# Ledger of designs, part 18: VHH binders against FH protein interacting protein FIP2 (FIP2)

Target 1, 298 residues: FH protein interacting protein FIP2 (FIP2), of Arabidopsis thaliana (Mouse-ear cress) (q9se95)
Amino acid sequence: METSSNLSSMVRLNIGGKKFCTTIDTLTIREPDSMLAAMFSGRHAMCQESKKGYVFIDRDGKHFRHILNWLRDGVIPSLSDPDCSELLREADYYQLLGLKDGIKDSRKEVGEVEAELTRIDIIKCIQTERVRFRGVNLSGIDLSKLDLSLVDFSYACLRNVFFSRTNLQCAKFRNADAEGSIFHNAILRECEFTSANLRGALLAGTNLQSANLQDACLVGCSFCGADLRTAHLQNADLTNANLEGANLEGANLKGAKLSNANFKGANLQRAYLRHVNLREAHMEGANLGGANMTGAIR
Short names: E, the ipSAE of ESMFold2; O, the ipSAE of OpenDDE; V2, 0.75 times the mean of E and O plus 0.25 times the DockQ between their complexes.

## First folded at step 10 (VHH)

Design p23 (from p01 with S53A; framework vhh_gocatamig_d2; at its last look DockQ between E and O 0.02; V2 from the best seeds 0.00; counts 0 for: pae E 20.1 > 2, unsure alone 61.3 < 65, grease 28 > 24.2, off the site)
Fold by OpenDDE, look of step 11:
Structure p23 (fold): chain B 298 residues (1-298), chain A 121 residues (1-121)
Amino acid sequence: as target 1 above (298 residues)
Amino acid sequence: EVQLVESGGGLVQPGGSLTLSCAASGFTFDYYALAWYRQAPGKKRELVARITAGGSTNYMDSVKGRFTISRDNAKNSVYLQMNSLRAEDTAVYYCATPDFTDYLYSWSDYWGQGTLVTVSS
């Protein structure tokens, strides 16, 4: 009789093609406010009792074993810095706050410079009329879902900061170091990222319309599905960047480095692609209607 | 094909007012910033006012407080309300699609034919 109850709690997951088996308890107990808990708590009709089927989540499954292990045992994995960053992105996606905190704490032990301000401190500050965080170290803090519009982060250290679903409209990031930061689904319209370091940042789903990214380091950034209409990307380094499905209509990419950049399915209508090298760029399905390709190497 | 067509220019006395209009076609209007430039005889073309897709505005110093740029996305049009006109405002005014809010760069490939504004007593 005990064996039948355990079968009813088993969950089959397909994470980006990787298959996992777990239990409802694993998904719902340790992180009750997580996306996974919400999906499988019965609160949301989404778990159609597919009696025999896998629940598919369209995410990279590379680090999902670590997520499950965390949920099971509360163990933070020892990972390289790049892998840790990837795991943090996944943790943020699934809204696993405990895991995020655990990873951050483990990094602190490795000598990472502590943030000068806490999330609470920032919340207090933004309630005031003129907020400037120029040159401030905010590395590793969670600023997700806040309204930080018009805030000046110029020259700030923003490494591995969580900006997911944050309103950052007209915010300034001039010369900021935001390496590894997560901006997933953030509003970044008309932001200034001039000469900013955004290496490895997650900018998928963001609204970057009319943002200034001139001279920015965007190496390895993800812009999947991002809105980059009329953005300024002059001389930006987009080496290994993923712009799959991005909207770059009217964007200025003059002089940008595009080695191994992925533009599959991207909209580049009326884009300025002057003096760019597209030889190593993946342009399959890209719309280049009306684009200025003067001096471009194909 | 992208088209910008300016209108509203003419002769006006000092202290007078004019409203310039620019009708745009051939692109998704609400996606793009717009600007007014002017070129006086013997002078270089200069930025007068810009408005971003989000509605943020910027003006050259000499026209601040006198000129107002606005846009109507439903009509695919941008406007320049010019008040307290001066002789120095005499120029051909051009509509264009500019770049970023900081207005440091101009990379528009699209210009109108211009409309002449003459301020004279």
Scores: ipSAE 0.000, ipTM 0.291, lowest interface PAE 12.4, mean pLDDT 85
Fold by ESMFold2, look of step 11:
Structure p23 (fold): chain B 298 residues (1-298), chain A 121 residues (1-121)
Amino acid sequence: as target 1 above (298 residues)
Amino acid sequence: EVQLVESGGGLVQPGGSLTLSCAASGFTFDYYALAWYRQAPGKKRELVARITAGGSTNYMDSVKGRFTISRDNAKNSVYLQMNSLRAEDTAVYYCATPDFTDYLYSWSDYWGQGTLVTVSS
């Protein structure tokens, strides 16, 4: 194990003080687009560290065995609601879309408004040519892997909705509350998010080309590696947002709030950055070629 | 604009070989899995081979050992090396990301024209 690979390289993990041993195959095959797959694919630096000892991940390890069992065998654990919610948070952190798809969502009764429509109701509705869900409450439901293109969700309450791998091209979310919603691998091209609340939403790796995010609350959003080319982000609040490695070529960020926003390695070529404070942002390795920074604090 | 352009198809004898190429643009190529699909006359489009962002591969049973999918992230390109071709491999071959096309036909606006492979004596 410790000297060389024989069938699949052994990997030793330290997850917040809890230690695990597994294989590269386990970490990469079932969820090939996960954070774990990215960390351990090929001749990456993490592979070198695993041969020397433990690779440390600063997360709670309480539920990590369930993640490994999913990656090994596709097993979905039977957990109480509090533990299931905690596992979902960890699955989200590691971008384990298959595991999230497999976890049955049990609605919390206390302090939570139940959704007005079920997933089956939505499926029945989209069999019509065009559907509108304006102003409805769909919080917490699973809308993953559906074709919801052109659907109008304006003014809807969509808190913590699962949109993973959903086609949302040209969908409308004007003034919608989508706080905490999960869009992993969703298609969001030309979506209308004007004035939407997307606080803490997970949009890593999404296709947001030409999306309209003007005046949106994007506080704490993850856009890591997202495609935001020509997106409209005028006056958006990107406080604490993670745009590491995102492609923002030609995007319009005029007047956006960038406090503690992470643009490390982002492509901002030809972006419109007028009237922004770039000193508030982390710009290490960002490509600013041809960007319009008139009135920006640099 | 997302664009996937297939090339390399043609007429080939049974047992022959072809290499298909797919040039991608309009998205962050390195972050997505890529796949080859094919559609024979009168049949549904079917997944042939898939390659993850990290380089792991999967194949439909009938092409295992004969076809090899690969990617070159520096060139934003995906390839399908097809060996030992059979008449049943005759189809239009399409390149796509599974994340765009796995759900419903309504996502067909991400499909290019494809590249025709004809295997005949």
Scores: ipSAE 0.000, ipTM 0.102, lowest interface PAE 20.1, mean pLDDT 78
Fold by ESMFold2-Fast, scan of step 10:
Structure p23 (fold): chain B 298 residues (1-298), chain A 121 residues (1-121)
Amino acid sequence: as target 1 above (298 residues)
Amino acid sequence: EVQLVESGGGLVQPGGSLTLSCAASGFTFDYYALAWYRQAPGKKRELVARITAGGSTNYMDSVKGRFTISRDNAKNSVYLQMNSLRAEDTAVYYCATPDFTDYLYSWSDYWGQGTLVTVSS
């Protein structure tokens, strides 16, 4: 459709140093409730970074082409899982709910069992004080930033769930399958993860103080900068886990498997390391002051 | 710095009305969605109403038809008009700016201090 002679349709964008040219219609019509629609609906207060009239947005511009193709033509790109995750993060930032839904639909495997409850269903349940989700399939849903303290997820299917910045204090995950779940900066203090599967989960920056991880599968988990003080890790499998800079003061690791685990710069003061094979772990810069290493292999 | 300051809370009888106001500063108000949340003692904080930058509104089922959210971009303010108040509406009411990763019923980046609404005879 031809633009009116009395309307400027062109917009120049600088997304983290990457430059794009589009139209006001492209930025506003398909996702009218988005951040982009709000910014470009004829507002005069927008910041321009240069005399060429570029509007600066401090975001990674790598996938912005896909955002524009969605907004222009309704196209959901076929991307690798890491690239889809990066695009999903950008779609979340700009509040492009239609694009986010399209990406989620494109990631579903043929014949994959979908989650039994949506994010909104979970929020309504906790508002009515239903705190038990035992054995429920919630795989792939976004539960980030919610207050899910004291919630019981025991035996639940939680594969690839987003729990970023979620309050999960005293939540229960006994025998839950949380493989690939993202817990970045979540509050997991006093959580119960006994016999849970957390293979490949991202737990960087989490508060896991006094959490019970006994018999858990923590293979390939990231705990970079996590607080694991006084946590119970007896017989946990930490094979290939990354605990660089983690605080494990007073943690109980009796019988834990540490094959190729990274403890570089970790605090293990007063940790209980009985019957642990330390020769299989990377301990450069780790603090072992006062640790109990009775029966450990060094 | 981002600041949200709520006002208008107080004591009201069942069936009464009350208007809450939220004054915002420290960000480009016109481009952001705003929300009203509430929290009663012993309960989770719940989303009551949301208004987008474009003026689109959404409400919790139990307040639909009774509450109205509105905004005044010239005053950097958002309002919650509460009619036909019930004892169950007793809560601390919070003004919040959703972050760009937030969805309906999720947490917000920035919160006000809250204003207490008590519905009682």
Scores: ipSAE 0.000, ipTM 0.132, lowest interface PAE 20.8, mean pLDDT 79
ESMFold2 (binder alone), look of step 11: mean pLDDT 77; pTM 0.773

Design p28 (from p01 with D102K L104T Y110H; framework vhh_gocatamig_d2)
Fold by ESMFold2-Fast, scan of step 10:
Structure p28 (fold): chain B 298 residues (1-298), chain A 121 residues (1-121)
Amino acid sequence: as target 1 above (298 residues)
Amino acid sequence: EVQLVESGGGLVQPGGSLTLSCAASGFTFDYYALAWYRQAPGKKRELVARITSGGSTNYMDSVKGRFTISRDNAKNSVYLQMNSLRAEDTAVYYCATPDFTKYTYSWSDHWGQGTLVTVSS
């Protein structure tokens, strides 16, 4: 549609089925380094083939109006803690660093200890093999999209850290405090989380194949669509965790706590479920083919 | 579809300079890290230089101080400026980017076709 110059700056978005109209200026000026700015600016603007006029983004559209209000007017919304956390996850996905900082600042408590190192400090260290951040306080920093494979975060304080699309293959988090951390679509293959605190962490879409999560606190964690094949979950606390659609083929859950855990549509083929209480878990549509349930309660 | 197209290779004398370019399309360039790899005949591909979405760089030891990786997000391009070239730098140079949607361990899920650099008298 190029009939009217009045519509040439207009953009139509479909965010997970929710439709929004805005302008190129709104999407590009306030956050020039964002994913949204990159999609709608320059010579390499996003190409639309299926239908002209709408750009589809496969995300939850519930809070997108708040993103547009931030981009338009610089407004940080006043939301409940759960809604604020949901908006922060969306801001992280779109790489809206100003919005992320604004939300974090609005939730900051007087006297909270700041992180010891910045994102830039960590980037300077990544050039060296066998990087170690043992016992370091990195709470609240953004480590998204970095190559942090083989990095040692054991005993570190990582509360509310962003690890979205981070490569963490073989990274170590033994006894780390990663409560509320965001790992959306991160690579966590063969990583070490023994005795780590991951309460309320978001691990949706992660690759956790052969990861070691023994004795970890996974209370309230989201593992929706995660790949947990052959993972070690012995004695982990999965109380209130969401594993809907997760692949746990061959995973070892011996002695794990599954109270009110959601396994709807999960793949538990050849999983080791010895001595677990399945009675309080939601197992609708779960595939238990070849699972070892010796001593399990159902 | 992700496409990476390398250019700038050629024949150069020892001590000379070349600039390699990689033009990227089919993904949100600003979001992704880019890397340069090289492969000499009979050898495995090795990482030469890497640049993250945030601009952080990493270099192999033998090229530190001689090579510089940079990116131009407005042009969807990454560059490798090669100075003080040595006979040992002779190789096919490849541009690569990760694909985190595939959950692979790699900075190099998508590859260009390569550009040949020959350092010889």
Scores: ipSAE 0.000, ipTM 0.127, lowest interface PAE 17.1, mean pLDDT 80

Design p36 (from p01 with S108F; framework vhh_gocatamig_d2)
Fold by ESMFold2-Fast, scan of step 10:
Structure p36 (fold): chain B 298 residues (1-298), chain A 121 residues (1-121)
Amino acid sequence: as target 1 above (298 residues)
Amino acid sequence: EVQLVESGGGLVQPGGSLTLSCAASGFTFDYYALAWYRQAPGKKRELVARITSGGSTNYMDSVKGRFTISRDNAKNSVYLQMNSLRAEDTAVYYCATPDFTDYLYSWFDYWGQGTLVTVSS
């Protein structure tokens, strides 16, 4: 008989343990270029199902109702600044450009200069092998999912730029201003962030293996689940940073500031913590096996 | 609608040549890396060649020197020139827009339906 009507248009989602029910139209029409639209438009293989009839997405489901309300009705929610930042992270992950724009408009930054180059301009530059963007203002543009490996962004203004799932392997950000930028699941292996400003940047799930973050401002950064193995963090300022569940095996944190830094469940095996003050850091469940803590304050 | 449409497959004798084409539509082609994958019966799908938005190329060892990947952004197309074909190259060839992250979820990838290449006498 007929079975390909209402039931085939329905979608059941499990977002990090939170369950939602919606329609294919809700997930695809308002943001057709989004990750959610791609998942449910039939243009790719379905990802995964943790329970029969549910599509599992390993993300925080706390704000997903706001995503559905945006996709259904075009509503930008009125939230506190921390909750808006959390929603913006999720909007960026799902590539909901209209939602990101709406949130940023509601939280407009005073004194920001308009970006000098567009996403298309950057693509054309790398096509012609122009890999140097030193001192360029690219604030607020979307550079997600591009191959920007080996690109030089030193001294650039990159405030609130989207680098989600971008390949930035060996890219340079020396003295760049990347405050508030979003790097979710980006590849940042061996990149150079010496003396960069990454205040409030979102680096959850990133691959930062062997990256150089010496003297960087990492105040309020999120590194949840990030891979920081053998990274250089000497003299970095990690005040209020969240490194819960991060892998810092063999990382060098000599002289780093860890005031109110969250290392719950982090792997710090074989890390170098010489002359570091650990008293204000949250270390519950952290693995410090083989760490060098010579001169550390505990 | 995002679409990747492959063409150019067929039957060819060992030592012969074929050019595969992939026409892309429904997304901003210039922003994405494009790749050719292949899958022989009973085997896993494998990456054959990749080209970045900037034109940098990468090849699997067994095709290096024999295959050439190229792109034409004005035509939203990617090509695979295959020379000195071997029986082991027999497979369905797929055009794809790969994600730059480790394979965590497949929702970032767009795949064509494939084009069959048979290398035999």
Scores: ipSAE 0.000, ipTM 0.129, lowest interface PAE 18.3, mean pLDDT 80

Design p38 (from p01 with T97K D102E L104A; framework vhh_gocatamig_d2)
Fold by ESMFold2-Fast, scan of step 10:
Structure p38 (fold): chain B 298 residues (1-298), chain A 121 residues (1-121)
Amino acid sequence: as target 1 above (298 residues)
Amino acid sequence: EVQLVESGGGLVQPGGSLTLSCAASGFTFDYYALAWYRQAPGKKRELVARITSGGSTNYMDSVKGRFTISRDNAKNSVYLQMNSLRAEDTAVYYCAKPDFTEYAYSWSDYWGQGTLVTVSS
């Protein structure tokens, strides 16, 4: 196919060392509210960082061809799940909302309705020492009662997965999407949930001792009767979360968002509550003995 | 620093038994899965047996019913009980513990020095 290079002014891009030539129209018309459109829509405000007329962007250029094909022709590429995840990260950086939605819809039609692997497939993988499920779509499957200790689910899609009474000690869920998943009575000691999405997840009766939940979305989560001793909850979003009767002794909640969070009857002895707003949290019967509330609003 | 030290290897007759031991240090032992691998001369290392933190076990097909992996968390030790030994079981046996990086792409970064098992008349 012949590319019409003369419909608009030519632009030279260097994306992490990969060089591309395109037009202002290609970069601005399909996604007018994007970062790319903002960079190139101004007549006298074009960013030009190299002596050879290239605009340098410090990003991975591996999938930038797919971004240009989307911007020119509206094409959503057919890629493997890891490559789609990489492309989605780039689309998010450039604020290409249409591309992000197209990739999500493509995954939803193919992935959210049907998981990529079955319960039996996971059991076979664990038996053969495969413990890496990074970026895999497992939405809706039943993984209850399995020994999944040390398994890596980072970046995986785990929406509405059943993990009831599952052993997940030291498992990794960094940046995983586990919205609506059920963890009732699961063992989650020393798990890594940094930046994970656990919106609406059910974690009642879980053992989360020393788990890392920093920057996680815990909006609307249930932690009733959970053991969160020494857990790391720094900057986590606990808006509308239910922690009634939970044990948070020594937990670190520095900078956590507690809007309408329920701590009725919770143990917060020796917890770190620095820079949290306690005014909108429900604290009736909570034990705050020895808690560090430096900079807290109360 | 993570250390794994194997012991219990030796020369044994076909049909005999040996127990291998692995003493672990430098990590919270009861939270981690542990495995036994073996490597015969001129061949790649293969997984023999694995035990999870919760006590679940799995075995390669050729050793099922003959080998038993176990752990003692109070002693920070993992064991491989080897019964009905065959000439084909001759190998260096290695204890292994997974190690996860920030991006968790690889597990099994820690290996012991190995212990030689020779099954011969």
Scores: ipSAE 0.000, ipTM 0.109, lowest interface PAE 19.7, mean pLDDT 79

Design p39 (from p01 with T97R L104V S108G; framework vhh_gocatamig_d2)
Fold by ESMFold2-Fast, scan of step 10:
Structure p39 (fold): chain B 298 residues (1-298), chain A 121 residues (1-121)
Amino acid sequence: as target 1 above (298 residues)
Amino acid sequence: EVQLVESGGGLVQPGGSLTLSCAASGFTFDYYALAWYRQAPGKKRELVARITSGGSTNYMDSVKGRFTISRDNAKNSVYLQMNSLRAEDTAVYYCARPDFTDYVYSWGDYWGQGTLVTVSS
């Protein structure tokens, strides 16, 4: 319900072609640290207006009604697993941490496989120098901001785990299932992801320097602005992956699948691109200086 | 609520140096990327330098090697060290919380009021 004060603060949104009307209060109060609150609590943010007074956001508007219902009333929707994954992606984009936590808790309650250990259990384990979590199910837990360097997660089930700003230097994820996991700004230097499943994982802003991702499934992964210098990506599947602005200097991509991969503005200087098909990759503004393209299709 | 307050602007001779500071409040500072933009009279506002939450930097070509962006998360501040200043660097400099560098697409910058830098003999 709108009052006269709410009406004076009303905004019109165009989210990927879908139009919504709401208030500044709805967008800013429940999640004050979010990117969405930042957009609408500052006067200058409104200069990004589109035609006819709509503020345009180039995102999928399919689930935005659920974001507004969360921001207005604190409602967590009951959705199928694919729809929940789509909504989580949007919640992560807007940095709606409360919504992300609510969806995670909702998934546990609707009969998803419960994690064997909680965040607190993991903290206690690392405090007692227990660093081996091979084959453990930790799906959906929040491991953000922890020091998990040198931890062994090989063969673990890590679907939809939060590793934002986590220190994972030299951690092992060999054959782990980390589908949909969020690694934003994590330290993954020299970590081992050999044969891991990272389908749809969010690795934007990560430090993956010298990481081993050989034979990994990286389908639909986001690596925007990631540091992948000297990383090992041999035979990795990067189909539909987004590497816009990533630094891949000296990385080894021999035999990698790059179908519909986005390398716009990426640094591929001195990279090894042997036997890769570059024709289906988006390469606008990519720096290929000194790259080894022996056997590549160009 | 979100506030960005610039300081350090002034008159400087060509070849001189100047440090701009931006004090931020009203948000979780270390979570966000910060940037410096500038706008000369009659021109569009342009991105000068950007720094991510993790400390990665990006610069416009004309300032590379001359300008350095940095941040101090303990002080909720971002800085622009400007060396070897040229007449064409004359502009109002704005502190901004722009698109996150770790996302493919975003918008909704928050801006400070600006600080004037004049490079003239």
Scores: ipSAE 0.000, ipTM 0.102, lowest interface PAE 21.2, mean pLDDT 80

Design p42 (from p01 with D99E T101S D102P; framework vhh_gocatamig_d2)
Fold by ESMFold2-Fast, scan of step 10:
Structure p42 (fold): chain B 298 residues (1-298), chain A 121 residues (1-121)
Amino acid sequence: as target 1 above (298 residues)
Amino acid sequence: EVQLVESGGGLVQPGGSLTLSCAASGFTFDYYALAWYRQAPGKKRELVARITSGGSTNYMDSVKGRFTISRDNAKNSVYLQMNSLRAEDTAVYYCATPEFSPYLYSWSDYWGQGTLVTVSS
């Protein structure tokens, strides 16, 4: 026998220090295939004790009210472009596909140029063993969570594409334009990014082990907590890049530009840093054990 | 190649203990939430325990105080310590990242074969 109670449908959330109160129905009905719905569809899973009985989620809570408004009422908020991009990042994390589509549709209505192929088109191509997308315009499409290993995106236009949690092992992006693309938690092991434009791209939590980023534009990129072991970064432009907590063990940074780059807490053991100017880089807590610093400035 | 491989299942008597292990490869383990699910014979798959990248945990009511989920980022592994086991805990246990969605794959491609836990006298 069950005892019914309205209190059993309520949940208290702590999103990165910001506290919210909502219901199981709000978190599960509108986006049933989301990560949030998966977290709360089993009522028993909510029995984590915290400071005040809150379920903690380790994310930025700044825009979470907009997520709840979407889940409750189906409202797509009207926000500035930077705030909209921040919300889109959170929607991607929680796997809120309806919210992501709603935000992208709002941008389309302001005259955005459409990609040549859709997500479904790419899936069909891969199923027929077509792996060459050289010079194709795919800007703005969602390629998250697909297996795109060994795919050739060289010379492609990939601005603001979603590659979150995508398997891109050994994929090619030579001379591709991927400005503003989101790669968080993607597998980019042994990828070829020679001379690619990744300005402002989000690569936090990615696996970039042994990736080739020679001559790439990585200005303003986020690599927080990324795995860059043995990566090739020769002559890459890392101006204003954030590599806090990244693992760069054995990486080759010869000739890289590091102006205002953040390496706080990064692992640079056995990295090749010959003739690199470190004067404008932030190196607090970085591990430089066994690094080749011959001719480095700082 | 993204892979999650479960181990540690077996036959135990009621009141016994088991530790399940999940070894991860092919992705940056530290930044993903990991979860243990189970599926009892003839029943739907259910979430047992979840651990975030930051180490925060959630549990089913029926296992809270008996099971403990933990992770070792240096070993790319997640664990489920199961104490005071009951017949109702009999199931195949699966390790998964909730963030990987099987848009192109069946459940068998998304989830490994799992590890069987049988609680019987």
Scores: ipSAE 0.000, ipTM 0.114, lowest interface PAE 18.4, mean pLDDT 79

Design p43 (from p01 with T101N L104K S106G S108T; framework vhh_gocatamig_d2)
Fold by ESMFold2-Fast, scan of step 10:
Structure p43 (fold): chain B 298 residues (1-298), chain A 121 residues (1-121)
Amino acid sequence: as target 1 above (298 residues)
Amino acid sequence: EVQLVESGGGLVQPGGSLTLSCAASGFTFDYYALAWYRQAPGKKRELVARITSGGSTNYMDSVKGRFTISRDNAKNSVYLQMNSLRAEDTAVYYCATPDFNDYKYGWTDYWGQGTLVTVSS
């Protein structure tokens, strides 16, 4: 019969050449939605003997001690402004939102325009039936892995927000400013993005089936491997967007701007491409079977 | 801990049907896509069918029209209904959900232990 004293949950880490030893519990419990928790709740969550190798992470290890102290004890370190900025960059990389919020709270009244609500505030609102965040400033917060289906973010400021693997089915983003936001692998089916600003947003691997992106700014967006079947993209600006390997079967791109857009290997079967200028788009390996190209320029 | 437990595999004659089930625990099931993969002896593991949290599906060409993937969020389960089975469908079938991290650590999906399907006369 095993006792807890005979079990091992230890992990050895090499962070950019700096070595640390900790436990799976330390890496996963306090920030369960973080990159670090995801990393060690899967393949690397296996028990390790003292003789096993290090897990290498190619990051600056200078402030990792503070990350472990936060994850272990909930301690927000008291640091100089430059050191706080360095720690914030590392906390952002590992998606340690509680640590990011704690550091920002300790530095209040520096004059920055901060988000009006925290991740925890949003969770509490959703639990108490508040689903309307119209015109709210939520810039820079992490909303990853939450169930935000049917939530109304119309007119909200969502610049650089993290929506990774978030359920946003039928959510509303009409006229929202989501420039630079990260939606990797999010569920955006039937979302409303009419006239939204998504400039530079990362939407790789997303489910955007039947989403309404009419009149949206999608300049420089990444849609690599995204599912855009039957999406409404009429008059959207896709200048410099990357849609490599995306599935746009039956999507409506009437009047869309495709200057320097990358459609390499994309599926455009039965897409509506009326009045679209394709001359500057990259179409190598794209499937255009059954597409309506009436009035298109190529 | 993420756990995926497959069931429903067995022996069936060509032209027959089987329904595979996958029971999931340890994660917020409703938010994640789930997939069925298979691996036959001497072959690479291949994606058979995928279902998103929104219910959107995609299938490998050789199973389109014969297999149907579905999910029951109330039961934290995903299913693969297999009709008109062929000898070439003989494989170990695995339930999988993607790595929850989108920041490119490169780890694969979470996998179940697999369930064997044998199609033979």
Scores: ipSAE 0.000, ipTM 0.111, lowest interface PAE 19.4, mean pLDDT 79

